# VH-VL binders against Large ribosomal subunit protein uL30 (rpl30): the designs that were tried, part 3

Target 1, 158 residues: Large ribosomal subunit protein uL30 (rpl30), of Saccharolobus islandicus (c3nh88)
Amino acid sequence: MVELLGIIRIRGWAKAPWYINETLEMLRLRYNFNTMMYPKTSQILGMLNKVSPYVTWGEIDPDTLKLLIIKRLETAKGDKVSDSYVKEVLKIENIDTMVKQLYEGKIYLHKLDQYFKLPIRLHPPKGGFKGSVKRPYKNKGEFGYRGDKINELMRRMM

## First folded at step 12 (VH-VL; from b141 with heavy chain S30D M31D)

Design b145
Fold by OpenDDE, look of step 13:
Structure b145 (fold): chain C 158 residues (1-158), chain A 119 residues (1-119), chain B 107 residues (1-107)
Amino acid sequence: as target 1 above (158 residues)
Amino acid sequence: QVQLVESGGGVVQPGRSLRLSCTASGFTFDDYAVHWVRQAPGKGLEWVAAIAYDGSNKYYAESVKGRFTISRDNSKNILFLQMDSLRLEDTAVYYCARDYWEGYYFDYWGQGTLVTFSS
Amino acid sequence: DIQMTQSPSSVSASVGDRVTITCRASQGISDWLAWYQQKPGKAPKLLIYAASDLQSGVPSRFSGSGSGSDFTLTISSLQPEDFATYYCQQANSWPLTFGGGTKVEHK
């Protein structure tokens, strides 16, 4: 089983240093509320720590991931993702199976940009952010690691 | 309670300059991006400019680019719009509006300040 | 720039009526669409964002629908305080743009 991280850029309008922007670009997080999923690796974690003031991340659970795919992921043509589409392009039976295979490490969302529009765009969270976007999550803020709480935030942004 | 209050509007001559202000209260000002939106008399709404929460980035409508400058003083919770080389088509009520967490939605508005021209 | 076209420009209605206003974008904007209400001499008020999410404090008789290029604002049962001008606004890309507005008037 693979641990999957959901990552959201939460500071997009403010200018960032070039080396930060370079990393954000590599993560496909060029704009505010861009969202990506990556396997939890030392490399990804290193990148996230580098750009932590501009993003928040945590472990995304299967239910949230499925919901994200259904509600916010778009096909290459800009349509909603359906079971039939997944079957067509990935030869996977349905979205549930797609989610399962993501956690099994059989497929990676960041490698499927030929079939889906990536990154995923989210809306600002319903009810707003609870803390300051200029402060770490663990200090009454919003950026940085937030563990499984990423799921609650992500659901409010769909 | 969230409040935005515009000031600085008035009667001006074409080619002159005017500086509008918007005072914010009831929320953490420097957590939010803010906008100027204007409305000509009897007409619709037109977005004018936006500024990031830290002032590091700015956006302008093509109609005002090169003439208007948006800025902010986070220590005083004030948003500004410096309007240079004013034209008759700039006649409007100017609103400041808070951006809903940089989502491009305007969740709170001031009551506006009127800019008009003398003959 | 993305052009937003509202229809109708005006509508006459009575209290209790169902009112529907449409907004069309010149290109696809997904669900990045907001609706505002403006009463005479007052500032606009946010009603709906993300095409269908109701802003806090807004009565449930207001609803938004649509995705892509075509959007709809619906007032299920018009109340006296609902006579106003309504604007759609795309939040998809710069520059931000508004529709031309729809005035809801007394029949």
Scores: ipSAE 0.911, ipTM 0.953, lowest interface PAE 0.5, mean pLDDT 96
Fold by ESMFold2, look of step 13:
Structure b145 (fold): chain C 158 residues (1-158), chain A 119 residues (1-119), chain B 107 residues (1-107)
Amino acid sequence: as target 1 above (158 residues)
Amino acid sequence: QVQLVESGGGVVQPGRSLRLSCTASGFTFDDYAVHWVRQAPGKGLEWVAAIAYDGSNKYYAESVKGRFTISRDNSKNILFLQMDSLRLEDTAVYYCARDYWEGYYFDYWGQGTLVTFSS
Amino acid sequence: DIQMTQSPSSVSASVGDRVTITCRASQGISDWLAWYQQKPGKAPKLLIYAASDLQSGVPSRFSGSGSGSDFTLTISSLQPEDFATYYCQQANSWPLTFGGGTKVEHK
C-alpha cells in the first residue's frame, strides 16, 4: 500500500521568489487552492519543505480521495468523473477500483492528465482558515505539514 | 468587527481624475485580496478591479482597463482606486469588498462611496 | 465573458411564502457561484457561496442548489427582513460577473 500526500496551495496571488515558484510549478501548484496528490517519497517531501510557506499537506485517506474524485476532479473535457468514464478510459470497473489502485501504486493520478484535468481546484474552506496562512500549522497557523488533518481541511474545501 | 470604509467619492467633471480609498480594520488586511465593485444608480452590480494581498497582481474589468489603477498600502491598511479619464458611464456607488480567501466570493463590503458628474 | 441571467426580474410575495430565484450561466461554471442579498441603500451581503454553502450568520431558510449552468436560491419561508434584491455571481473565470438581480417585494 502507498501513502499518498494531498497537497494544497494556500497562498495564491502573491509572487513567490523565482526558485520557490519553480518548485511550485513542478508540483503543479501555480494558483491558489490548486491541489495535487503524490506518493510520499523523500523527493516530494524535500520539495514540500522548500515551498512550505505556500502549501499545506498531509496523508490523504481513501474516503477523502474518493470524495475529491467525485466532487472536484474533472475529465480532460471538463465533465464530472463517473464510473462509466473511469471504465472507458482506465479499463477498470469504477471509481472505487480507481481509488484502490492509486493506493496500491498501480496508477498515479499525476500521470493521468490525458484523461483528467489537473491540478484539482478547491474552494476556500468552509468556516475559513483557523489561523494565519503566514504561520506554520504547528504554530497556530495553516502552512506546512498537518498530518491527517489534511483530510478535514480538504473536505471543507470541496 | 470587520470594517471597510470607502471615501473619496464626489461630484466631478467628465475627463477628470478621482482617487477612492478604502480603510480596513478588524482583520489582518494583508492576508486578503480586495476588490472594487460598483453599482450604477438603480442598476445591478459590476466588478471593477482586484488586487492580490501583497499588491503583486492586479486585474481589471475591460471597461476600466487603462483608465483605473488599483493599489494598496498594507502598512496603513488602505486600498486605493485611482480613476483617470472619468466618463459619465462611471457614475456609480463604488464598494470595496474583501475576497473570501481568494475564492472570488465577497464576504465583507464597505458602505460605498458615490461618484457622479456635473455637466 | 460568462453572462449570468437571473429570473424572474421581480417576485411579489407574502411572509411565509416559498420563494425560488434562478440563475443561468452562459457556459458551465461547475459550482463556482455565489448569492448576495441587497437591501435599499445598503451594501450587498453574501448569503451562499460554492453554489450551496451557507455563509456564517445566514438563516437556514436560505438554501442554494445547482451545478454546471443552472442554479437556484430558495427561501423556504419568507420573513419580513427578506424583502430585498438578490444577485448571483460567478466565481469561475475572470472577469467576475453578476446576474441582473431579482427584487423580492411585498404583495
Scores: ipSAE 0.519, ipTM 0.838, lowest interface PAE 2.4, mean pLDDT 91

## First folded at step 17 (VH-VL; from b150 with heavy chain Y59W)

Design b169
Fold by OpenDDE, look of step 18:
Structure b169 (fold): chain C 158 residues (1-158), chain A 119 residues (1-119), chain B 107 residues (1-107)
Amino acid sequence: as target 1 above (158 residues)
Amino acid sequence: QVQLVESGGGVVQPGRSLRLSCTASGFTFDDYAMHWVRQAPGKGLEWVAAIAYDGSNKWYAESVKGRFTISRDNSKNILFLQMDSLRLEDTAVYYCARDYWEGYYFDYWGQGTLVTFSS
Amino acid sequence: DIQMTQSPSSVSASVGDRVTITCRASQGISDWLAWYQQKPGKAPKLLIYAASDLQSGVPSRFSGSGSGSDFTLTISSLQPEDFATYYCQQANSWPLTFGGGTKVEHK
């Protein structure tokens, strides 16, 4: 089984150094409220630590991932993702199976950009951010690693 | 409570300059991007300019680009709009507005300040 | 630029009426759409963002719907304090743009 990280760009309007922007671009997090999922690897974690002030991330659970796919993921044409679409383009029976295969490492979301519009665009969180976006999550802030709390935030941003 | 108070409006002559200010209180000012939005008398709303929380990035409507400059002093919780080369079509109530967490929505507005022209 | 077209420009209604205002974008804006209320001599007030999310403190009689290019603001039962001008605004891309407004007035 693969651990999946949900990553959200939470500060995007301020200018960042070019080397930070380069990394953000590689992660497909060019704009604020862009969100992506990646397997938890040393390479990804290294990149996240580099761009920490601009993003927040944690372990995304299957229920949240499914909800994200249903509510916010779009097809290449801009339509909502359906079971029939997943079956058509991925030869997977339904969205539930797609989620399972993501966690099994059989497919990777970041490699499916020919079928889906990536990154996924989110809205500002309902009720706003609880802490300062200029401070780390661990210090009454919002950026950086937040573990399984990424799920609560992501749900408020759908 | 969140408060935004505009000032600096008045009667000016075409071609002159005017500087508007917006004083913010009731929230952490430098956590938020800010906007100016204007409304001509009896007309609709027009977005004018936006600025990032730290002032490092700015956006302008085409109608004011090159003439208006948005800025901010986070140490004083003030947003500014420097208006140069003013034109009659710039007549409007100018509102300061807070951006909802960089979501491109305006969740709080000031009362506005009126800019008009003398004949 | 994205042009926002509201319809109607004005509507006459009575207290208790169901009022519907539409907003059309010149291109797809997904659900990046807000609705504002403005009363005479006052600043606009945010009612709805993200097409359908109700701003805190806004009565539940207000609702927003739509996606892509067509959006609707609905007041289920018009109250005396609801007579005002309403604006839609796209939040999809720069420059940010507003609709022309819809004035809800007494019948």
Scores: ipSAE 0.915, ipTM 0.955, lowest interface PAE 0.5, mean pLDDT 96
Fold by ESMFold2, look of step 18:
Structure b169 (fold): chain C 158 residues (1-158), chain A 119 residues (1-119), chain B 107 residues (1-107)
Amino acid sequence: as target 1 above (158 residues)
Amino acid sequence: QVQLVESGGGVVQPGRSLRLSCTASGFTFDDYAMHWVRQAPGKGLEWVAAIAYDGSNKWYAESVKGRFTISRDNSKNILFLQMDSLRLEDTAVYYCARDYWEGYYFDYWGQGTLVTFSS
Amino acid sequence: DIQMTQSPSSVSASVGDRVTITCRASQGISDWLAWYQQKPGKAPKLLIYAASDLQSGVPSRFSGSGSGSDFTLTISSLQPEDFATYYCQQANSWPLTFGGGTKVEHK
């Protein structure tokens, strides 16, 4: 099973240095609250460390990923994703199977932009941020690695 | 508690300039993006301008672009609107408003300051 | 620019009435919509964001619904303090735009 990193851009209105913007664009995190999922690899982790002050990330669980697909992911035309759409374009039974195949590494969401509108755009978190977006999560802030706490945050941003 | 207090409104001649200020208290000002929103007397609301929390990016309504400049002094917790080349259609109450975590919603507003013209 | 059209422009109602206000966007805005209440001589107050989420301190008699282009603000049982003008605002894209307002006034 593959670990999936859920990555949210949390500082989007302020200008970032050009070399940081280059990496953010490669991750498809151009605007605030843009959200992507990638398999956990040393390359992705290296990119995240480089852009750390502008993003937060952690290991997304299957229940949160399913909810994200249902509530926020859109088809290329902007419609909500349904079981029938997944069956038609991915030739798989339903959204549950889509989630399973993402964790098996059989499909990669970032390679499916012909069928889905990417990146995903989240709302600001219900109840607001708990710490400063300008400080690391581990030091009373919000940016950087937060482990499984990414799931709580994502659920408040759907 | 969050407080936003506008000042600098008044009666001016068309074509002149005016600078509005908004003093913020009760929150960490430099964590928040800020806006100006205006309302002509007896009319609806019109978004005017926005500024990122650090002042590095700014956005303007087309009706004011090139004439108005939004800015902020984070050391003094003040938001500004410099209004140049004023026109009669700029007559309004001007509100400063706090953005809800870069979500484009206005969760706190000031009392407003009136800009009007003598003729 | 995304035009926001509110209906009706005004409504006469009594305390206890159910009041429904409609807002339509000129193009799809998903659920990126807010509702504000404004009383005469006062600044607007945020009621609802993300189409249906109540702002802290807003009474539960206010509710929002809709997605895409059509949105509704409902006051389930009008109270004396609810006579005001209500505005919708799209939060989808620049420039941010408001509806023309709906005045809820005493019958």
Scores: ipSAE 0.679, ipTM 0.887, lowest interface PAE 1.6, mean pLDDT 93
Fold by ESMFold2, fold request of step 21:
Structure b169 (fold): chain C 158 residues (1-158), chain A 119 residues (1-119), chain B 107 residues (1-107)
Amino acid sequence: as target 1 above (158 residues)
Amino acid sequence: QVQLVESGGGVVQPGRSLRLSCTASGFTFDDYAMHWVRQAPGKGLEWVAAIAYDGSNKWYAESVKGRFTISRDNSKNILFLQMDSLRLEDTAVYYCARDYWEGYYFDYWGQGTLVTFSS
Amino acid sequence: DIQMTQSPSSVSASVGDRVTITCRASQGISDWLAWYQQKPGKAPKLLIYAASDLQSGVPSRFSGSGSGSDFTLTISSLQPEDFATYYCQQANSWPLTFGGGTKVEHK
């Protein structure tokens, strides 16, 4: 079983330094509220620490990931993802199985962009942000690591 | 109590310049991107320009590029629209609008300021 | 640019009526759509964003639906304060564009 990090860009309109923008581009977080999921690795964590003022992240749970897939993930053509689409392109039973295989490390969402439109684009959170996007989450703001609180935020952004 | 108050509209001659202001209160102004949206009399709404919360990036409708400049003074909580080379088709009520967390939705609007032309 | 087409241009209705307004985008915009209400001489007011999410303080008689290119605003039981012009707006991409408006008038 692998841990998956859900990563949301939360500051997109203000200019960032070029070296920050290059790392955000590598993470596929070019525009505000672009969202990606990656296995938790030292490389990903290093990239996140570098760009932390512009993103928030945490460990995504299976229920939230399933909701992301059904509500926000799109096929390459921009259609909603269905069980039949997953059967056709991934040769697996349904979305529940897709989620299971992602956590088993058998498939990686970031490697499936021929079948899915990536990155995922979320809406701004219902009810707004509770703190400033210019301050760290751990200091009554919004950016940086938020642990399991990423799931609550993502659900408000779908 | 979010408030946006526009000023600076009036009657001008074509080809001249005008500067619109929007004074913001009741919220942390420099946390929010801002827009100008206009509405010709009896017509619909047209987005004009946007500016990032720190002023570092700006966007314009094609119809106003090169003639209008959006800017902001975060120390005074004021949004500006500098309107140069005014044309008759710029006749409109100009609204200051707050962006909902860079989501492209306008959650608060001012009451607008009218720009129109004399002969 | 994404063209937004509203229909009807106007509707005559009475207090208590169910009113439905439609908006069509010239290309797919997923659910990146907002609805605004504007009364004469006043600024627009955000009603709905993300196609179906009610803005805070908006009465529950307002609802939005749709995805892709076809969207609907519904007022389940029209109230006297609901006589106004309604605009849709796509939030998918620059430049942001609005529909032409639908005027809801007293019958």
Scores: ipSAE 0.596, ipTM 0.868, lowest interface PAE 2.1, mean pLDDT 92
Fold by OpenDDE, fold request of step 21:
Structure b169 (fold): chain C 158 residues (1-158), chain A 119 residues (1-119), chain B 107 residues (1-107)
Amino acid sequence: as target 1 above (158 residues)
Amino acid sequence: QVQLVESGGGVVQPGRSLRLSCTASGFTFDDYAMHWVRQAPGKGLEWVAAIAYDGSNKWYAESVKGRFTISRDNSKNILFLQMDSLRLEDTAVYYCARDYWEGYYFDYWGQGTLVTFSS
Amino acid sequence: DIQMTQSPSSVSASVGDRVTITCRASQGISDWLAWYQQKPGKAPKLLIYAASDLQSGVPSRFSGSGSGSDFTLTISSLQPEDFATYYCQQANSWPLTFGGGTKVEHK
């Protein structure tokens, strides 16, 4: 089993230093509200810490991931993802199985860009951000690590 | 409560300059990107310009590029629109609007300030 | 640029009527679409964003639907205060653009 991080770019309009942009690009977080999922690794965490003022991340749970796939993930052609599509392109029975395999480390979302449009685009959260986007989550802000609270935020942005 | 108040509009001559201001209150101004949107009399809405929260990035409609400059003073909670080389087609009510967390939606608007031209 | 085509340009209706306004984008914009209400002499007011999300404080009789290029604003039961001009706006890409507007008038 692998730990999966959901990552959202929450500040995208302001200019950022080139080295920040480079890292954001590597993460497929080029624009605001771009959303990706990656395995929790030291490399990813290092990158996230580097660009922390521009993103927020945490451990994404299976239910939220499923919703993300259903509501916001698009096929390569721009359609909604369906069980039949997953079966067609991944030879996986359905979205539930896809989610399972993501957590099992059998497949990785960031490697499926031939079948899905990545990154995922989310909307600003319903009800708005609760804290300042210029402050860390742990300090009445919104950027940086927020643990399992990433799920609540993502759901509001779908 | 969120409030945006535009000022600086008036009657001008073609080719002249005018500077509009928008004073923001009721929210953390420097958390938000801001916009100018205009509306010619009896016409629809036209996006004019946008600015990032820190002023580091700006966007303009093609119709105003090279003539208008959007800026902001976060220490004073003021948004500006410097309008140079004004044309008759710039006649409009100019609204400042707050962007809904960089979502490209205008969740709050001022009441606007009118820019017209003398004949 | 993305052109937003709104229809109809005007509609006559009575209180209690169901009113439907459509907006078409010249290209796919997913669900990056907003609806605004504007009354004479007043600033626009955000009604709906993300195609279907109701802005806080907006009555539930307003609803938005659609995705891709075709969108609809629906007023389930028109109220006296709903007579106004409505605009759609794409939020997909720069430059941001509005529809031409739809005036909801008294029949």
Scores: ipSAE 0.926, ipTM 0.959, lowest interface PAE 0.5, mean pLDDT 96

